# Ledger of designs, part 16: VHH binders against Riboflavin biosynthesis protein PYRD, chloroplastic (PYRD)

Target 1, 366 residues: Riboflavin biosynthesis protein PYRD, chloroplastic (PYRD), of Zea mays (Maize) (b6trh4)
Amino acid sequence: PRLAAGALSGRCQAQAAGDLDDAHYMRRCVELARKAAGHTSPNPMVGCVIVRDGRVVGEGFHPKAGQPHAEVFALRDAGNLAENATAYVSLEPCNHYGRTPPCTEALINAKVKEVVVGMTDPNPIVASKGIEKLQGAGISVRVGVEEALCRKLNEAYIHRMLTGKAFATLRATLSMNGIITNQIGKGADQSGGYYSQLMKEYDGVIISSDLAKMSALPLSREAGTNQPLCIIIAQGESSRLHIPSLSQEHASRAIVLADSPVTVEPAGVEVAVFRQIDLESILQLLAQRGLCSVLVDFREAGESFASLLNDFQEDKLVQKVVVEVLPFWLASDGLSNLAFGGSQSFPLKNLELRDVNGSVLLEGYV

## First folded at step 4 (VHH)

Design k10 (framework vhh_7nfr_2)
Fold by ESMFold2-Fast, scan of step 4:
Structure k10 (fold): chain B 366 residues (1-366), chain A 125 residues (1-125)
Amino acid sequence: as target 1 above (366 residues)
Amino acid sequence: QVQLQESGGGLVQPGGSLRLSCAASGFTFSNYAMSWVRQAPGEGREWVSSISSGGSTTYYADSVKGRFTIARDNVKNTLYLLMDSLKSDDTAVYYCARESPLDYGSEWYHGFDYWGQGTQVTVSS
């Protein structure tokens, strides 16, 4: 056939469509990756989509540590259709021989034409090594499509890689008049509630020993949840600590961090004793145990627990705050305000707010 | 406390065989992939072989493929390297290494979180 009269205008439209397609496929990678939320630590959440002639021919995500990577599942799904295709991946493909061959080799062996990467590896020692390997094999690589979205997906993984500490989010509840309350809003800890969703997403939750004595241990009501490790901070406790909501069968759901020797009921709960408990040491310990993210749940929290948070902004120990404001006006005595975090006032970044069943949920970055 | 202890190294003639062992303790051995890494005199570390946590999948460097066999015993918490047809170029300190659970974006020498002290293998006439 003869060349169409509109070929030049079609080229401009084709370029705009290609840019939109990149964002679309990368967002699909993030959607796939999120299917593994709460299951991948200490590994990142990763999704991969293989596209040939404008059609998705393979999809995959990394389901949990020790399982194949997203690229491997996507390549298996695509089969022979991966040849001369474009692979979209939310995180730079690995270039390390370990449990499986490196994903770079898998992409090279499948003869993909192009790889589109959301973000480079956050580890500065290995960053760009996978990209360099792919380019050396004649594969075209483009980087930075939906980079902000891909970084947000793995903010806890990135933080752990760069600092050797778990990503910490402070959660607190206030009344309308700014008084700290030990309640969670109506429906928040039920299926679909924000607290239930946080318990699904976070690797661990740090609570006071008083909360552990008085209430059921935090857990998600969401189906398929890998329940968070409950880290109980026991400061100034007597020689015995009873956690009435925890059975001996489920003792592994909790660990007690104490400043003095303590016997925990039920039996089987791990106890670590420190001369002095400080938040930095806790976050390092949790990262060493494979946790990327922890929620510091400020309920039934006395002055000793609050002191762990005194300089969290200046010391860069807390990255995010989640504050729920309940539709109550309360009388209070004692510790009434969130009067910790830094010696000077500081702004919060990327502030988001939403209505959560009659309460206001405020989320912001430190 | 994680501990990895290698044994079985020594002096052997070219064409000979050696069996290296690595005794692991302080962690659930069956949950981790394991590797052998070597370092020749004056050289950097070179990855030799890896085995999956269950032992069903093995990987070898091209330089040792067909000559070395990696194996594990999850009941005894022990990793093995069976070395056949040894060459002078195989002379190195051999290290037992535990694969890091964090395996994205890592080069082989950064993908390991614990190492043994090493065992010397010398191939000489």
Scores: ipSAE 0.000, ipTM 0.200, lowest interface PAE 12.9, mean pLDDT 84

Design k2 (framework vhh_podentamig1)
Fold by ESMFold2-Fast, scan of step 4:
Structure k2 (fold): chain B 366 residues (1-366), chain A 120 residues (1-120)
Amino acid sequence: as target 1 above (366 residues)
Amino acid sequence: EVQLVESGGGLVQPGRSLTLSCAASGSTFSSYAYGWYRQAPGKQRELVAAITSGGTLYADSVKGRFTISRDNAKNSIYLQMNSLRPEDTALYYCARGFDESGYYSPYDYWGQGTQVTVSS
């Protein structure tokens, strides 16, 4: 082990303090961005913090598709204090024109001294163009502060950008002895529950027609929620499908994807009929409709629904799994299992575990 | 129901010019940016040029040779391709990419493409 302690303590301590400040402000950008969870698709979640003399003088986030970017709100908040300040932004500032000028122009016109970027634009065609524009105007740019956190914030946006498909998470509930159950944990779908929070965060939820017939359609109880689109998979249905929990006034809350002609009650629910329903086509369709993320909710799911997931790991169709384990040892009247996903076993990455009101929630990447 | 229809492709000799057209229908045309992408066999799709009411963007490989323009009254965009080279051979796609929020998604809406072949 080496170094001389005096040399390290002086210069390395000063550098470490600067790096910690960058991380602190970038984490604040991510916190701000998360306030818009569920409202931004097909756009990313973005936060911006403007710092002058070691203090936050402006904050902003992108609240909704169609509204200004985080940088614009942060600059408005900072006013004249933005001049010669440092702007932190979780995603590379845009360098393209919509109805409003690009964020690069806004930062240049505000005369910021430096921009610190969490991650570059995930589109490789336009990546670094915003950074280049800022540098060309004499603004210092640093990239990659809390990059992993910034990428996780926008994992669904990045996935859609790179693949043209919606980011898919498989949700299932098991008993302690590994039996698939059609219930969810106590309080999970109430305000503050994990399922209610997922419904706020995800753009859509894919469910079986049996679940739609028997239970209330998935929704969030969280305040200010933009409710997810319910994608109902109707395989082998008779000529009529009744969704008792849905009113005609709220028919746009659901779409039905069917393998044969079906009349849906209530009237007004969109129906698309396919010769064969496959998960890849569904995810492409949803991405084209502007959905970045969908939850595949494995409840009241038969063999046909399970067949959509047969090769999800090998085909890269599911990116994440969320498995709830209920505190029950269940006697099974019919055996079911999650023995789909690939022809071979595979490990899950970055596994996280959380107690959710007496149940265990396991979250991992495929 | 947004539809993009490309036209104007064909076989052309090196050094010649070709103009591609894209007709857009459906939602409000002028609220969006439009672009031209191309894809050669076995290669990734690349952005060639993009246009908004406020400016243009060009790939380095085509700067000075290609010009993108739009006509909001006709709901159309155009790509004027000068000094064509064999490496410009590709299927050319019209795309709606910049939404009103300003974030660019190359996957939102695409035409079926028009083939450009530059060969002697």
Scores: ipSAE 0.014, ipTM 0.310, lowest interface PAE 7.5, mean pLDDT 83

Design k3 (framework vhh_podentamig1)
Fold by ESMFold2-Fast, scan of step 4:
Structure k3 (fold): chain B 366 residues (1-366), chain A 123 residues (1-123)
Amino acid sequence: as target 1 above (366 residues)
Amino acid sequence: EVQLVESGGGLVQPGRSLTLSCAASGFTFSNYAYGWYRQAPGKQRELVAAIYSGDTLYADSVKGRFTISRDNAKNSIYLQMNSLRPEDTALYYCATESPYYEESGWFNPYDYWGQGTQVTVSS
């Protein structure tokens, strides 16, 4: 009733409405950007929405490395309606000349009146330069709408940009009594399953040589997938490694990282030999190859593979964990739990859980 | 192939200075951005300083004490380190990146790294 009824000030009502609209359009930018998941590395995922008089008049997203940016597609979609409109973009518009002119120039030439930015460029050399360019041209700029969501969208891109290493997620499967299992839950690797979705989203997957010898290499069954690079860790192999699920025609889908010389079948698979294999060197190598994200898949993993993860928290080499808990009580025969990560216990942050076809999927940040 | 070689590290007393050098080869030096990173035992690599064209950036922990510079004629990058502290002890890496991917206009993170040079600040 009227004792509690507020918002009799036009200023307060206008501000509340504007805040809700900003969040709505920025979430639409993120939704558009996600259409390119798995296709953009080493570039970020970006979406753009152009709004005029409370209506979306243009939409765009960056579809893959080598293609135009989200702003270019959104401006093309809007045409003349971009003039005096507001452009929402999930990441600060670029201010560098590549093969195409910078997005700041495109927005200036289209005569937009305002740009709303989700997050600034994570590269400290260029951060705020695009915003400053737009402001210098008389365009209003507001920053930080749905910033947490925009940063989560590009967490792997940001991590690679700041550290020179690929963003690493540890994936493992446990029974209800905490026993490591080499199984994946029912339907997880089928179309629509969580593992299939991860294979679409991640640039690479790190697996043991034992998994590569016994099972089909990880891949996504989602439509339109850019399949992940399979990084096979060959520790203690005796001179020969056969990957039966890989054809010579598709040898480039895998690389083998070995601690001793090894001959790989099929022919054509790249092999890199290290005197000592360590996770940090792997993540640096993958970042240099243009991978932003890798999943460390803990299946058919022996003590040598587990040793790569001994100090992952202390060394800051793993950023996220994804643990599937199967609805089974199992007897152990071998490695029984995930007792690695550091010399001390540590909390996980931003824990999320969901039901994945009868299993519990737990996701948390290190 | 692109190669970066760091030098100038060593053992030094607190309050003293060191100059690190990075020699670059295998590409057109002036077209690239350069940075200095460091990694202390048990810690992740962190950006110390960066230079692209006339622009420089410094980590808060070193601002006012460290200076990054470049010599295009010698294809070299330098890090002048003044008023050194024990917490500056780390392996120091030189890194370089294209200022943008040719196709996209975004900066790539550092594509090429040297092997590092050890700086130890101790009494």
Scores: ipSAE 0.007, ipTM 0.323, lowest interface PAE 9.1, mean pLDDT 83

Design k4 (framework vhh_7nfr_2)
Fold by ESMFold2-Fast, scan of step 4:
Structure k4 (fold): chain B 366 residues (1-366), chain A 124 residues (1-124)
Amino acid sequence: as target 1 above (366 residues)
Amino acid sequence: QVQLQESGGGLVQPGGSLRLSCAASGFTFSDYAMSWVRQAPGEGREWVSSISGSGGSTYYADSVKGRFTIARDNVKNTLYLLMDSLKSDDTAVYYCAKDLYYEDSGYFEPFDYWGQGTQVTVSS
């Protein structure tokens, strides 16, 4: 007997995954971790699954900073069944002593037999110390199961850890004939739309002051969202900036980065004044505030906002690009495109494309 | 700019003790967690210990727990590392580092190094 193409495709993908048991449980760890998307920064997203005799006996994930780690929740869920079990965890268990016991000690005290780790801690100063501690206690450790998937889950956390800067993604919209547009595709900012989903995933969004004056501030319509911080860049503004879509009680949703003193309406919005505004300083400031990821939303962007992105590839300030292509051919008074500062051409890596409600969404790494 | 100056290193016999100091300037010292990081000959940097901005929380590498004590004086803007029962394996250049560690998160943040380091040599 033969199966339908879809069934054959799924079967072949599962076989190609290698060790199906390990890959299955590690993918489950990643699924659990994703439940906390948008809530964990500056911490990583982590999931843990406890398996005994081929059966899941405990599951856990790290829900947000200040809450227990994934291993602790999974061990609590498993109880006595954790003894002689295998623990799968998407990120190396922590091994530092302080106010809370390290996760390595929790696993040792539960008497787990084996720990399977997706990726080693990205901080080179502490990398492998948790693994060494577990091995020293007689626990078998295997590393690198679904490593690429685990690294992609925490790409922003890893970037912040290694550089001290927020992971930056440039978002822009183009017509079919390459004209920059200030529009987002139909339904993109509604529940289930790609922009709404990005607002759930990203810790912050950088926008022009013109966009803030003309449109509702970016937000997610997805359930359970921790809304992104809205970073408003105010270059060459008058002494007053009015954000009509923001109420005083929600003033903490936004901060204004200005090159001159400005009074913001509504009252209560934080204002930081700089002699000059540059993207590197912004990304460092956001990392210091605990943001791992930021979306640079290229709408209503004048020359000064566009200049923040000059040489973003050479300076390694932007890691990812998301371009939406609308199904329109727009009239042009001249050529308009996303050309910045006359930088050298460069290829995008791992390019992905998908249909988003009639538009084409292109995602690639710088 | 941020400036960190380490001192107190030297040559000591196994089982001996040393007290390292780090004088900090250019930032509000009490607002930041501080760390000690070391680099042994031919090896990469290794985290040793961290202390919260208030001094209320301390964290130690497994290799030094029970032997080293981290402390700070927020009036003098000074970080300390009290090193007891020194071993040959503790031989390294010790660096004072300002980090982005959030005490309630339980995860480490990137470290910033501004000091020249102080050499600790434990030899019989």
Scores: ipSAE 0.013, ipTM 0.393, lowest interface PAE 7.9, mean pLDDT 84

Design k5 (framework vhh_7nfr_2)
Fold by ESMFold2-Fast, scan of step 4:
Structure k5 (fold): chain B 366 residues (1-366), chain A 125 residues (1-125)
Amino acid sequence: as target 1 above (366 residues)
Amino acid sequence: QVQLQESGGGLVQPGGSLRLSCAASGFTFSSYWMSWVRQAPGEGREWVSSISSSGSYTYYADSVKGRFTIARDNVKNTLYLLMDSLKSDDTAVYYCARGTHYDESGYYGPHFDYWGQGTQVTVSS
């Protein structure tokens, strides 16, 4: 009968709407979290929305290391409307004590009825402890809504947590005929350009001393940017290194990693001298300093800089590649290619491409 | 000056046992989480085990769970790793690392801010 058929269709439609609502609110959590891009390391980016009767009554995100978590801001925003509401959060609520009480306690005290979690904490020591605490207090918990999106949001945080090394992305620019160039595409370093956006998102950028001598140091043009630390690799340098684009008042924007003693102009730039410079030691040092992510900005840098990348796939030192292909055919003055990476060929995973103002940007995982 | 010094490594046959020690100095050892991390030839570093400041909580990587036991002596400022049923895949340099579990935000998980120089464990015939 039509009445019975209508009732079954209504139930299927209601379930589909509920599934779409979960994904919708979790995607909103990720959007909120992204507002803090570049400001949270060594902490993750986290967003939270409080929902009551199909409407958002509170929103929050974790804005900076040392400040309250997303759940705290969302609960403050919701006020009394948090009671018997559903809380969506992109990362499992913490169940450990720091300067502030744990988010599990805040959610319990606000008397939320349900928590929907994007992903569990990547820290194996605490994974599922927050979920267990909430369930023990009588709160319903569901996990895994938009999990892939939530993991991608925090890929650098997850990598650092599991390995003790900074997440490394290799960035390079090629001509149509495969020649490595120190150029970047038209508009790429302007506001809204891909390079400007990378400078906002990454905690640090590794460049050669040759690039530092010839070009302006990498920076973001995006509003509200926490500029990346510029890590300058000085291999085989003379006793003096001049960085003409860096002012003395901004000397803390850069550090120099050298294989021999060097005096840096301007004064105030930190110099660390190593017997041998290798990428693994660099990534461990940066992680210990609180950096989750670093961009290796590869331009026409020569063999010494390229040697840092020789076995990055086998050594698991680079997780991602971003290659820009310019719409030019360049004259070659010798052999110049991205022939490093591993002793065996390897496929890239989850390859994406996009048009960036006439250039092709390729992004893939190692 | 924080110092971590490992000892007790060596050559053992498959199925054998070893006890690693880490002598800590230059900080209040009883106030910190401590960890063991290993690095096999040609591989990246792999977290093995962690122990809370009091010793009340211990955690292990799935690859070693049931075979390894982490312990500490807060009077002697020493961290231990008791390794049973050793496999060839356990061959690695084992590092003692200082890890803290809490920060001001509560998000910052164990990080390895100080490392020992490592002790070689070789599981072979």
Scores: ipSAE 0.005, ipTM 0.207, lowest interface PAE 10.8, mean pLDDT 83

Design k6 (framework vhh_8ghr_2)
Fold by ESMFold2-Fast, scan of step 4:
Structure k6 (fold): chain B 366 residues (1-366), chain A 124 residues (1-124)
Amino acid sequence: as target 1 above (366 residues)
Amino acid sequence: EVQLVESGGGLVQPGGSLRLSCAASGFTFSDSYAIGWVRRAPGKGEELVARIYSSGGSTSYADSVKGRFTISADISKNTAYLQMNSLRVEDTAVYYCARGEYDYSSDWGAFDYWGQGTLVTVSS
């Protein structure tokens, strides 16, 4: 009853922020990390938030391989307020020396009191070493806050780390009666469309040489995009391949994987010749070149391109499928369905459905 | 300008030994870069056979070479080595030295600079 007339001090109001929990700050780390989508490979997306007395005093994310880590930016932002604070980080802090000190040492030198980790490093050789270093310095560490969200953020990074292969997602467009089409849904490849967003997120896109000859190369229309590498599969090509939508200035946007020597126009496009083209060798090559994720963009391709996908479930070569269903009933011949993937039927996991401008987008894990 | 120059390849009989060297310039080994040896055998894809941190950190090996090959780095000479013992015909390949920027754990397997390669032939 006497609240308005009482002698209130700022200290009487300085209580723990009861409504803000670890999940809130960890979700903020993930939100910050997503700002770097498409720019960080082969490194993971990482965000960091420094909290003192229930207030965010520093924020940071890892913007690109070779740039400082999320913890470094967050500590710079917090300044002296990092001392005795809690640092939230979506991925276990690095404990190895590069051109900059390891993030564990940065946190120790800033005298943070506690570190809250979303997920441990997926590399079994180094897992928990950063946590052990922090604990040895007297810093409290808690692990596993919003772990599922943190793992989903970095699913391609995790997959590459565990397998030595790029994370592969199969994309296809079907009519209502199950006929494969090279048509993308209305607005899908425009700014804000799902295909444009995929081109921003994925490190590379695998397409057929037929698609490359007849259509513009896949690209994102999102602002600030690091465009995906276009991996063109050239099976049974003549000695010359012309990609009319590609300029010499942008020749580095594409690589041609061929089963025989081929000269590519424009000049400057890299060509890798394989005795036999198979998906496993492609995914290993891409991982070795620093790509964490690749979209296999399946558009009315011939039987040879489809054969790359015949046993993808049994061979564990494709991790995710993205299928767009157009609101049309089509007449067609030839390859009319996605009758590949394994010798036996298998369920898809964590299936999600979304309306995208009148089409249905289905996403599921193998 | 970053450069990696391999040397030490040649013809050797089965059961023999070779030491490959990788001389680096344009960066310093004290900065803890990932250094790997990758081989390409005739008719096969690329295989990462060994890797080390340039600062003398942890090592890893492909199962095909464990116990036979040893990777090392000399910070003072800015040079990495692959000591190959008990060589087999199937070790015949072009061997490449490669550098990755050591940052997050993902950097350990990704290489941004490559040498020209050195041929190792194991035959009688």
Scores: ipSAE 0.015, ipTM 0.313, lowest interface PAE 7.5, mean pLDDT 83

Design k7 (framework vhh_5c3l_4)
Fold by ESMFold2-Fast, scan of step 4:
Structure k7 (fold): chain B 366 residues (1-366), chain A 125 residues (1-125)
Amino acid sequence: as target 1 above (366 residues)
Amino acid sequence: QVQLQESGGGLVQPGGSLRLSCAASGFTFSSYAMSWVRQAPGKGLEVVSDISYSGGSTTYADSVKGRFTISRDNAKNTLYLQMNSLKPEDTAVYYCAKGPYSDYEFTGPSYYDYRGPGTQVTVSS
């Protein structure tokens, strides 16, 4: 592997000639990859489709860390039909050794004629190495089909890879008149609700100790969910902290991060004590534990919890915001608003809105 | 508990050779890929070489290809790096690292968290 700098430009030009059909198969790869949503961290979601003579002869996706890659499943599905076929894969095939052999070897051994790649490996040290190995074996490679879609699929994986921190999304609920509310919209945490869907997609959810004391631990009601790790932030708590939601059967899916020594009741939950507690350190710790994504759920959140978010834009600690606006005008005896995030105002990018059972859900990138 | 301990570093003149060793414990050594990673003064971490769980496949950074050889002894839970034709640019702390936590991640933070304390290699006259 010795591909000259600029080789990707030539592949992009060649790809333009066949974009329409390639885009179709690459979108299918993304659909397949999404079947593993919530199950793959710290690995990316990857899908692969083997096409021969205009027919899909094999499909596969990476179901979870430690299991075979998408290419392996797609090649097994295709069998002998993989020979002289075109393989579409949403992420550059690996060309390094981990617990499994490189997917480049599997493609070479199957005698695939061409590989079409959605995006290159986000790690600049290994980027293009898989492509170079395939080309060295006489396999044609084209790169960049539906690249934006493939990057969005793995935005949390990419973020963790490049920064060493978990991808953080801030979730909050407001009334129509801008008052922070600790409620979520009707049906949001039921099957099909937006919160239930977020719990399926995110690896972890950060909540205040006050929310944990009052409510059941966040969970998804979607079928086949790998439930998120609940990260409970215990700031200024007494030496004994009672959280009923951590009953014996739920303690294994939670961790308590405290700024002072605490004994958590009921017993059985992991507790980590920090000399200082800040969002950056939390996101680094979660990434080290294999979490790619975390939802910061702003409910029952006091000033200490809010202070974790004070400069999230300048510090690049929050990448996305999800704000639910309830169809209510609330009476308030004080000013309560999301007046944190940056010392200067900043625009949100790619803002999307949708109706979620009578509420408005706003999603935007920092 | 994963434990990695490097040895074999030292001062060597340009053109010289050194052999680094890494003793591993606390995990099934023969089931994981292993890497050598280095950090030169004032620079970030650089992956030098990677070796498959069986030793059947290796990779090298372009800066060391042809000069360094990675190997392993699974019976002894030991990783090696043979460094030949050393250059001043090779001066760095060398770390033994347990293979990537993610099948797709080579140099992520969780990968570096499972490295040893390092051994200093200084190439100077």
Scores: ipSAE 0.006, ipTM 0.278, lowest interface PAE 9.7, mean pLDDT 83

Design k8 (framework vhh_h_nbbcii10_fgla)
Fold by ESMFold2-Fast, scan of step 4:
Structure k8 (fold): chain B 366 residues (1-366), chain A 128 residues (1-128)
Amino acid sequence: as target 1 above (366 residues)
Amino acid sequence: QVQLVESGGGLVQPGGSLRLSCAASGFTFSSYDSYALGWFRQAPGQGLEAVAAISWSGGSTYYADSVKGRFTISRDNSKNTLYLQMNSLRAEDTAVYYCAAGPYSDYEFLTRSEYDYWGQGTLVTVSS
């Protein structure tokens, strides 16, 4: 991190060096937390680092909902060295009990001297309660180190907590002349490819029934992946829907949301029938099922699927856009561009771009 | 069909104990790996209050401040049953107790106002 001009004289220089150490350890917490990417929903990703006498003596992360939190693993790793140490944690320690004491009690019982918190709990009902408990026990608490990084780590968790809806990212592939392409870039769905990485990170993926009928269901090729739930939108389908890439044993990998009665093959796939399908209801349903994040994968999608996205900016239903641009100029008939999203133009925030095996990947926030 | 059925309620003296059970049918607890199970109560003339929650693995629990140290929540996945052991009962614990199942999060235990599945309730009366 950048040292601030005008704060680097005498004691201010020592404080700036301490702020750099704080940032270093907090970035390490985020690295540890990312080891659990795709495994923690509906819980956040959390990492913890315990430092004593300028040395890391314990590390931990929260691996999966229902298992101990990052603080507990870090304290176990540190053992007696946790006493009089500083604990760094990417998210405010919770007051809720597990098989071990709650994280606040675990830190108190280990006699930690100081806790440095990346971000406070996003739930306004419980925010600052963990901090208050630690301070009441005589533990020094500092908050806001690498806060932006910690918030980005848990953007989907925060969004679900504040809105009761899943965080939605729209993914599409275009040609250089803006034509929607149903293919993705070379290697994108193979190990190390951006699409494979998205499938590891997202809790669910929303796809058209046409994609489900003609292609393998989206999945990650990354090692250790907890595969996303495939939410199949069946609009205007006939009475039968066959998903050839799905076995009965793996029927729980998919759910079908239909606007008319439909029998799904294989047997065992959950089906929910609605008079009219809308994106807001879908995102609420998925949040209620414990999903924090979903990717809306715009492939083999017609006008009906596009209609789910008509006012996504004005209705605040999509938070992020990921657009891959292929190095081709294409001719196409049918649905040819991404003209939905709002009644008026809007800017994208924090736009990032990168080369992905000869294609350009554009990422931006709504 | 998913059903939750509570049992074990009754009349008890202050300082006494009761164990409530919640039997699930139409699904197994392990089939909802991401679901939390919880207990809620409603006293006469009062609103619904969250009491305790437990994760699908049984590894994480949450208790309301009013019951901490007195109540213990547990689950037996082999019997498809949720329990609430209530010790040192007080007159203010008098309520209809409901079993509920819903999405799990350690960081939002009992902060959600809606669960997906609910039982019909069992009455607990604490009086002399």
Scores: ipSAE 0.000, ipTM 0.307, lowest interface PAE 11.3, mean pLDDT 83

